# Designs tried in a protein design chat: VHH binders against q9y6x5. Part 7

Target 1, 379 residues: q9y6x5
Amino acid sequence: LPPKLLLVSFDGFRADYLKNYEFPHLQNFIKEGVLVEHVKNVFITKTFPNHYSIVTGLYEESHGIVANSMYDAVTKKHFSDSNDKDPFWWNEAVPIWVTNQLQENRSSAAAMWPGTDVPIHDTISSYFMNYNSSVSFEERLNNITMWLNNSNPPVTFATLYWEEPDASGHKYGPEDKENMSRVLKKIDDLIGDLVQRLKMLGLWENLNVIITSDHGMTQCSQDRLINLDSCIDHSYYTLIDLSPVAAILPKINRTEVYNKLKNCSPHMNVYLKEDIPNRFYYQHNDRIQPIILVADEGWTIVLNESSQKLGDHGYDNSLPSMHPFLAAHGPAFHKGYKHSTINIVDIYPMMCHILGLKPHPNNGTFGHTKCLLVDQWCI

## First folded at step 1 (VHH)

Design u12 (framework vhh_7uia_1)
Fold by ESMFold2-Fast, scan of step 1:
Structure u12 (fold): chain B 379 residues (1-379), chain A 124 residues (1-124)
Amino acid sequence: as target 1 above (379 residues)
Amino acid sequence: QLQLVETGGGLVKPGGSLRLSCVVSGFTFDDYAMAWVRQAPGKELEWVSSISWNSGSIYYEDSVKGRFTISTDNAKNTLYLQMSSLKPEDTAVYYCAKDIEYDSSGYYDAFDIWGQGTQVTVSS
């Protein structure tokens, strides 16, 4: 009997939420499992890039999903929406569900995880749902549990994605305790539903479950805006992505555009592509634009307009506010173990180990996650 | 032509120290990361530490941080692992490995070239 793994993501679940709000169902999950208090994500700290890093173990410059909005200067293609099904954007890496299906006679199942409704290297998840934000958590869970229980060949890897608390984090901001308390209680109830459903179906004791997220959330304000129009005229550049990391494609001399932007705001760093800090691992890809602007935490880049966002993400990945957590339960995991920090790219080689798969070359370090696992040395 | 030779293992009591050496031949330290990986009896390979020759970036597995130090001597084409405060759990065959890329540092299945290993036993 091959090992099974369910990977669950609650988009935008900031690690600090665990300290500031009560999660009785999640705490019961952690009590009988493991908790990583902070997961250091990849730069930029956005949904599509980090979800693809979780399942490939690669930095964004290596897997090619470098933002939620992209332009490839070599091929002249635009990635304009979050549900882009052109394999071109996804083919620079091999995600774990593809590896799972190709190495053994095994199936993968997916409920809305970014990329799972795209044929990547001519391979699509054995069972999947086309992305649709209107589909309820319960319907996603019903499909995943059906596929885990009744599939031939067996489903050994399954993914489940949920858009909250990210949507509410943007709308209310993470410091709105009244609204965030309500949202996070609902998330905790969904975790309770997940556990109960798996128990009722007899899956709980033999299934490895990881609950994680792609990034955190920081408080924004109408008082913390960077007006790009005050720095440079629209005729000088094409805007590929805006906030909080602006991707600038110059229409004139690159140095002239850079000089107009460099000293425009004390709350924004301006980088020529070759000067982007090495620690970001955000340079070696044609989809990374010639000039990148990085706003300071809580600052929003705008085009002569107000922003309605009270929370945002995409900021420097060294910021604790950008970090999610990871919790896990199952036969592969210790019970009652807390770990401080791992890198988000470390999740992929750990998952490959649990499933008995040979991982593709990646940026993760298996040693960082070994103390979570019962079959490994923890010293 | 590429060869890695590990030495310096042995029997040591808990709390003791050892210095492992890996002599590299057929290759210079100009573009590649090097790693130490270990395997305990009946266990899978575990990454211990990596060093990048180009940037000087150093990484450690959490359980060895503060106890082990990875270093290089470029003039001798030699990679070292200085081990202190050794524990019975550190008992393993230690391998020197050439990492395929700077960013792949620390991932054991990504290593292209392996030495024959040196045994470290921590026991009374």
Scores: ipSAE 0.000, ipTM 0.103, lowest interface PAE 22.6, mean pLDDT 86

Design u13 (framework vhh_7uia_1)
Fold by ESMFold2-Fast, scan of step 1:
Structure u13 (fold): chain B 379 residues (1-379), chain A 120 residues (1-120)
Amino acid sequence: as target 1 above (379 residues)
Amino acid sequence: QLQLVETGGGLVKPGGSLRLSCVVSGFTFDDYAMAWVRQAPGKELEWVSSISWNSGSIYYEDSVKGRFTISTDNAKNTLYLQMSSLKPEDTAVYYCAKDMGYSYGLFDYWGQGTQVTVSS
């Protein structure tokens, strides 16, 4: 029987939540599996880019999902994360479920992972759910477990996505211990439900399960706003994305727009595309705009408005507040092993190894995840 | 052509009840969740409740749990919010909204809203 893998994402699960809150179900999962304490995500530290990096092993400039809101200068198309299903946006990379399905006698299943309801290179996940945030975790889990247990050809790769704790992180901010405690306890209960369901269905012993996230969360404030309208008139540019990384498409000379923005705030860096720091790997794509604004941690870019968010993400990927964790359990993984840090792009070649797939060229390093795997030598 | 029209607001005394309605046109419920959001005077936009197109998944903000009930009539493309035990703190303009996808808690709304005022 081929190896099976279930990849689970809890959106916006900041790594240090594990140190500050109790997770009895997750701790039982980790005790018999592995924990990576920090995952260094890709820049920008947002949902769509990082979810696609997990399943492609590529930096955003290489896979083409460079933000949750994008503009392509060549085709003049606009993208938003609100139900945009145009394959054009996703076709610069091949996600793992597509590669999995291109091998003989394998299927993929998806409960709402970004991109799985889109045909990519004319291939859509064998089983999928159209995105709808109101569908319960239980319904997503019921579909995934049904497909894992009852499919021919067999489902060998499955994904499950859940919106929390990101939604509550934005609403309350990560420093609201009372509200975050309630939300995180609910997530831990869902992890308990997941494990119990897999055991009840006879899947637990033979299934590899990865629980991870795309990014963390940092505290924002009405005292930390950058008002773009104070520095530049809206007639000078088209706004492609706003906060905390603003994507600016000039309507006039690029240098004039840059000069109006460069001294706008001491809490924001302004970059011409060619001057974006190399360490971000955020430069070589037509969907990256001519001018990029990067707010300092906890600062929000606005247009003469208050922000509804008390927490946000998208900031510099070197910030620990932006980092998620990774926990895993199953026949491919050691038991009771803790690892400090991997890069989020390293997850893809590790998953390909577990499934016996040949990875597409990628930015991950298989060596970074070897210590997690029973069939590999750590030293 | 996408349009959301909110009605049913008004002035009520504390402990009173109101039923808000939102008529949706230009898109189908088949692929989307719907929400109620509100904005009190001088405050930020606050999410109140969400419901899936099949009414199988319903979520509420903690401050309204047990007092508000969200529902749909999919044949009429109408979203409802039944509000009971209203408090002065519930005074706000209420908007219905389409779920913005992966930005859960951030919603697209295209109406004037309906004003709810709770005072004696």
Scores: ipSAE 0.013, ipTM 0.301, lowest interface PAE 7.8, mean pLDDT 88

Design u14 (framework vhh_7uia_1)
Fold by ESMFold2-Fast, scan of step 1:
Structure u14 (fold): chain B 379 residues (1-379), chain A 123 residues (1-123)
Amino acid sequence: as target 1 above (379 residues)
Amino acid sequence: QLQLVETGGGLVKPGGSLRLSCVVSGFTFDDYAMAWVRQAPGKELEWVSSISWNSGSIYYEDSVKGRFTISTDNAKNTLYLQMSSLKPEDTAVYYCAKGSYYEYSGPYYFDYWGQGTQVTVSS
């Protein structure tokens, strides 16, 4: 029987939620599996970039999904809902489901993971759902489990994506304990439903399951706004992305735009593209704009308007508030093992190892995850 | 079933005003960003404005800022675009769009679109 892996993402699941709230179903999952307490994600700490990094093992500058809103200077294309299914945006990398289908005669299945409803290098996930936020977790799970049991060639890699707790994190902020407690309890119940469904169908004992997330969440406030209109007239630039990382395309001389921005706020760093810190690995791609603005944690960049957003992400990836966790269970994983930290790009080569796939060149380090695996030496 | 129905388009002279309306059914504004996107003849889709209802953030394309105002009437499930000081270059089909949820409410990501309403600005 070929090894099988189900990769589950709960969007915006901040690592320290595990310490501050009760998760009886997730704790039972972890007790007989592994927990990585912090996953250091890639910059910028946003949904599409980090979800694509998980499945490619690449920094954003290498895989090309550099933001949730993008402009490509070479082709003059804009990334939007009308363009997000254009393979152009996704073709700078080869995600694991494509590798799974091309290296072995195996199938992949997907419920809503970013990129899985797009033909990438002329290969689309064998089974997939077109993205639709209105589709319930139960329907996504039903389709995934049906495909895991009833496919030829067999589904060996499956993905499942859920929008919470990110949506509620934005609405209420991570410091709203009453509302976040309710939301996180519902997520824990969904994890319980997932485990029960897999047990009922006879999949649980032979399936590797990873539960992870793309980023965390930090508290925002009306008292922490940066008004970009106070810095520069909108006639001088085109705005590609706004907050908390603003992507600026100058309409006049780049140096003039930079000089108008560079001292505008003590709570925002302004970078010419070539001056972006090397530690971000966010420079070498045509979709990264000539000037980027990076707001300090909890600060929101606005255009002379208020922001009712009480939580946000996208900030510096060194911030613990931006970090998700990773939990895993299955025949490939130790039982009851806890690990402190891995990089989000390390998940890809680990998953390739579990599935017996040769990874494409990537930025992950297999050695960082080997202690999670039963077939590996730990030091 | 999700529906987005745009109305209010028409022919106006330069400097004129027009109000576009988008009536939504099959969902409420509580969990979703809403946007206006336009397509001029022979050109690509261009994002115009978005409102992130739950976050309360409003965004505008530079060329329309100060001239256009996006708003909602949640009791009527209606999104509006108030357009003033219209220019010939504003001539386009205007589409109402719903984001997948408000986390994707950046200027360019929306997963459901209406049929569009034509706005023509000429003398």
Scores: ipSAE 0.000, ipTM 0.309, lowest interface PAE 11.2, mean pLDDT 87

Design u15 (framework vhh_7uia_1)
Fold by ESMFold2-Fast, scan of step 1:
Structure u15 (fold): chain B 379 residues (1-379), chain A 122 residues (1-122)
Amino acid sequence: as target 1 above (379 residues)
Amino acid sequence: QLQLVETGGGLVKPGGSLRLSCVVSGFTFDDYAMAWVRQAPGKELEWVSSISWNSGSIYYEDSVKGRFTISTDNAKNTLYLQMSSLKPEDTAVYYCAKARYSGSYYSPFDYWGQGTQVTVSS
């Protein structure tokens, strides 16, 4: 029987939460598996970009999902929202479920992972659920575990996505210990349910399970707002994305728009596309706009209204507050091993190795994850 | 036709022992995980134990670890649950269940019998 892998994401699970709250079920999972304390995600630190980076091993400029709201200057198409099913937006990369299905007659299953309800390169997950936030974790888990037992062709790669703790992180902010404690305990209970379900079905000892996230969360405040309406009139530009990374498409001379914005706030960096720092790997794509504004951690860019968000993400990927973690358990992984840091793009080649797949060209480095795996040696 | 028949329940005193049996017809254990689940009066269904026949993997709910033992007899096509050190809290109807491989149901099990009553009096 071929190796099997279940990839689970809890959206917005900041790495620091593991040290500040109790997770009895997750700690039992880690005790008999591996933990990567920090995963350095890609810029911008948003949901769809980072979820697609996990499954492609590519920076956003390379896979084409560069934000949750996008405009393509060459084709004049607009990405309308996170539920857009136009394959155009996703076709700049080949995600692991497509590779899995095209090699050695294997099946893939998906419960709500971004992109899995879209045919990419004319290939869609063998089993999938159309995205619907009202569908319970239990229903997603029931479907994924049923599909993992399919044998002809076998389901060898499965994904499961859950919207928390991101939604509560935005509403309460990550520093609200009372509300976040309740939310994170509920997530730990869901991890307990996941492990129990896999044990009930006889899958636990033979299945590789990765639990990770796309980004963290930082505290915001009404005292930390940047009002663009104070610096530039709406007639001068089209706004493609707002906060904390604003994507500006000039309607007049680009230099004139840049000059109006560059001194708008000491808590915002303004970049012409060619001047975006190389370390972001956020420049070489037609969906990246001519001017990008990057707010400092905890600052929110607004127009003529206040923001009610007490937490947000999207900020500089060097910030520890933006980092998720990765925990894993199964026959491919060591037991009781702790690792400090990997890059989020490194997850893809590691998963390809576990599944015996040949990875597409990617920005990950397999060597960074070797110490997690029982069949590999590290110095 | 698939059939699961549970027997071996009864009245027992705290600290006592019982062995439940589940006779299976219509399939073999080779490709399926088998489970014991229970329902106490007025409460929800609770998973007790599972055995994966192909891998030999055995799992228990925390409250029964060290007291209950799940096993199979391939020649008799029978699943067992050996219960020892029984507590009043173990009082329930016990069901034998087969793990599901396909379908659009919300339960991890696709078939179970009528159950067998276990009453622990104190």
Scores: ipSAE 0.000, ipTM 0.319, lowest interface PAE 14.4, mean pLDDT 87

Design y01 (framework vhh_8h5u_2)
Fold by ESMFold2-Fast, scan of step 1:
Structure y01 (fold): chain B 379 residues (1-379), chain A 121 residues (1-121)
Amino acid sequence: as target 1 above (379 residues)
Amino acid sequence: EVQVVESGGGLVQPGGSLRLSCAASGFTFSSDSYAMGWYRQAPGNQHERVAIISSGGSTNYPDSVKGRFTISRDNAKNTGYLQMNSLKSEDTAVYYCATGYWDEYSGLDYWGQGTQVTVSS
């Protein structure tokens, strides 16, 4: 029988939530599986970029989803959450569901994972749901489990995406213990529902399940705002993305715009594209704008207005607050093993190994995840 | 310091072909994320972009040359090219290679000296 894998993402699940809140269902999952305590995500630490890095093993500059809002100056195309269906934006990489369908005569299934409702290199997930945030976790789970049991060719790779705790992290901030406790308890209950559904359907013993996330969350404040309007007039630039990483397209000479911005705030770094730190791997793509502004952790860039977000992400990927975790269970994984840290790009070659797929060239290192797997040496 | 030098211009009859080359120095195509474009200027006219290629390989052409001109880049040789087919008398101009970070409003920052293309019977 071919190996099967279900990849589950809870958006914005900060790694240290595991230490500060109780997760009885997740702890039972981990007891018989593996836990990676921190996953170092890619920069910028945003939803669409990191979800695509998980399934391609590539840095954002390589896979082309460099932000949740993008502009391509050559083709004059704009990307936003509402216009993510144009294959142009997704075609710079080959996600694992495409590889799964093309290298093996197998099917893929998807419940809302970013990119799965888009034909990429003329290939769309065999089974998918068009993105709709109003669809319940239960309905997503029902569809995924139906497809895992009732498909020919067999579904061997399935994805499931859920918007929480990100939405609540933005609304309340990660330091709001009362509201975050309520939200995280609901997520733990959903994990319990997931495990029970898989057991009831006879899938649990033979299915590899990964539970992970794309980024964390940090506390923001009305006392930590950077007003871009105090630094530069709107006539000098077009704003492609705002906060906490601003993407600036100059309407005049690039050096002149840079000089107007470079001393704007002590809590924001201003980079010409070629000066963006190499460690970010965020330079070599047309969708990265000529000037990038990077706010310090917890600071929000605004246009002469208040921010309603009490929590945010997108910050420097070296910050522990930006890191998610990874937990996994199944025949490919050890039982009761804890690992400290992997890179988010390492998930892709690990998943390819589990599924018996040849990975496309990628930025991950298989050696970093070997200790999680029963068929590998861990020395 | 970034420099670009064009070559391959000349006199050609209508319907003929030319291949222009752009040799770049002071940067590397793979590391600096630079776009490359070809522009032309005929006497009395403004500069017109005839082709652009991004660092990622995306291309764009105006309707006047689409299907006749092809832009390409060889990152290993640090050289860009413009293949010009089915040339018309209206294609007569000085052709410039430019490179730099893509900026919609100001264009590319580093320009060559130009190479003359003349299409005449």
Scores: ipSAE 0.000, ipTM 0.386, lowest interface PAE 12.4, mean pLDDT 89

Design y02 (framework vhh_8h5u_2)
Fold by ESMFold2-Fast, scan of step 1:
Structure y02 (fold): chain B 379 residues (1-379), chain A 123 residues (1-123)
Amino acid sequence: as target 1 above (379 residues)
Amino acid sequence: EVQVVESGGGLVQPGGSLRLSCAASGFTFSSDSYAMGWYRQAPGNQHERVAIISSGGSTNYPDSVKGRFTISRDNAKNTGYLQMNSLKSEDTAVYYCAAEGSYYDWSGSYDYWGQGTQVTVSS
């Protein structure tokens, strides 16, 4: 039977939560599997960009999903974080479910993973759910497990996305131990439900399961605001994205806009596109705007208003608060192995190896994940 | 403190119209990635979703109100609205405003709820 893989994302699951809270179901999963303690995500540390990096192995400048809100200077198109279904935005890369369906003539299944309800290179996930935040984890799980057991050609790659703990991280902030402990306990229970369902259906022993996330979360405050309206008038620019990475499209001379912004706050960095640090790999794409503002950790860019969020993400990808984790279990993975750090782009070539797929050119390094796999050597 | 507050409820005759308002404080719809929705609860029933609008303006309605109810938002005024036309006795309920995360950023399980505003459709 061909190898099978289920990729699960809990949005905004900061790696440090594993050390500060109890996860009995996740710990049982890890005991017989592997744990990567930190995953270094791509910049910007936002949902859409990092979810697409996981399944393509590419930096944002290469796969084209550079933010949750985007503007393409060449085509003059706008993208919103309200689930834009125009394939134009997604066609700069080939996600793993497309490769799975085209190379192996197998099926893919998806419950809400970003991009899976969009035809990409004329190929949509064989089974998918249109994005709807109101659909329960249980319903998503029911569909995924049904498709894993009852499909021809067989489903060999499946994805499952859940919005927590990101939503509660924004609402309460990651330092609210009372509310976060309740939320994380519920997530651990969902992991328990997932494992129990797979065992009851006879899938558990032969299915590879990866549990990961796209980013972490940091504490914000009403005392840490950058008021952009105090820096520059709205008539000088179009705002493409706001916080914590603002994407600025000048309506006047770029240098004039830059000069108004560059000294406005000690708590943000202002970059002309060509001056964005090379380590971000966030420069070579028409959807990256001429001026980018990057707020310091925990600082929120606002338009003449109070702070809205108690937690946020999108910050510098070198920050440990922005890092998720990766746990995995299944026939491809060692049992009881802990690894320190991988890059989020390394997940894609590892998944291709597990599924027997030839990866498209990517920014990941297979060697970084070898120690997780039973059929590889690690020294 | 983050909250949403409803207004505009009242007594109206069958076939009449009402406009409900939802004012947000402690957060903004444009920058918090919040979708907003309207829910209702009639005596003896669970909460029913009536309308939802995303940060980008995409809307969704159940068949029971589609064509009669219109949800909108004014991000500059930090206020959401529900325009209710051709009201029926079955629309009698307490109407709640909820602020939810945008697509891919929110579970729908942890939202800010208002206190509710009573809508009564009767002669």
Scores: ipSAE 0.006, ipTM 0.195, lowest interface PAE 10.3, mean pLDDT 87

Design y03 (framework vhh_8h5u_2)
Fold by ESMFold2-Fast, scan of step 1:
Structure y03 (fold): chain B 379 residues (1-379), chain A 122 residues (1-122)
Amino acid sequence: as target 1 above (379 residues)
Amino acid sequence: EVQVVESGGGLVQPGGSLRLSCAASGFTFSSDSYAMGWYRQAPGNQHERVAIISSGGSTNYPDSVKGRFTISRDNAKNTGYLQMNSLKSEDTAVYYCAARLYYSGSYPYDYWGQGTQVTVSS
């Protein structure tokens, strides 16, 4: 009776990979569904921030997950992917699975989407898997489909997260056509497996499925390093996040730290917090540090050492290399429709509409996604 | 709270030995995402990497110290060590310990100690 939605993320899937590689299974999915060619993500273009923006419809300054590494000066708490289970970090927003469960007679299911193994506003996903990178895509899919078919109250919202192609993008760089071709073919095969499993279980025709990602990837090089130790000594600051957006907490006068940094590299912009460009929507949160350094695309900030990353993300969200795509199929979506661009924060109000949920106040605009939906009039 | 504290620095004659210790608190070295490194800085020079050890025990050294310095760790004690043998005047520097955390999809983050002075002179 109630509509159902499965939200799938392939971490680090750059939008233009769709133009440069063959995806027969994904193309079959799109043929009978919709494609958004570019999704303009939020700044900074990192995994935890953008995954939380997808499910809250909020800019990072509003939902509070402002980086993959964070520090709160008042509480002295630290956040990282190995220290991410404290609800303190997640409680500045209400993700869609919490809203879904607070509506009468609805359950949520999660296979490792960031935040789903944390109680947020005293609510955890009804069915979930604790994060473990060693668990196969097939096992994650088996659990999600089991919960979609065998739950009371019914699971109406489900999430599925996969770490590739991000891990390989970092290791090989997006310009390594041979390694990236192998990885992307494997992902396309996983999409084929997902569709086949849903068809076999009788879920395919009545389930809305969104396939998207949090960010893209750009090529890095040992020739494009910014050595922060050449600019400033460690005794002057605490480093909260390094590259490509460095978060600096001064131990001395903020102006003195800024003056040591501001002209150190032509390939890095240095901002006092109040001078961060308004277009980033990255200013109004205490977890954003007093000085932020933003490297130019493909440049890596290092501490007197080489970087092992051949690809990276986190850069300016206006860069097409940082953009993912969105594909969707199901009873809520048109068939064979292509759309150019939406904002990543627009996904949340669209999903609330599909599920019949009242959205919490958010930064998305429902009008931007109307043309994707069969029950909406598109001008 | 995550913190690293160095000890064991001092004055030593050329050819002598010192053992530096790095005590870590607020986290563990048993995670496969954690590494430890030693860095040094002499006045007028930028920081130089001296040694790195992964959570699994793999090590790396620059040619300037290879064969003379040995990095090790005791995960049960949350302590890292740098054994320095056959010390030269060129080894005179402030030595810093860093605990390196590799976050999923993110660049490594280092928690730095305050440094300990090593002086090699007669």
Scores: ipSAE 0.000, ipTM 0.159, lowest interface PAE 14.1, mean pLDDT 87

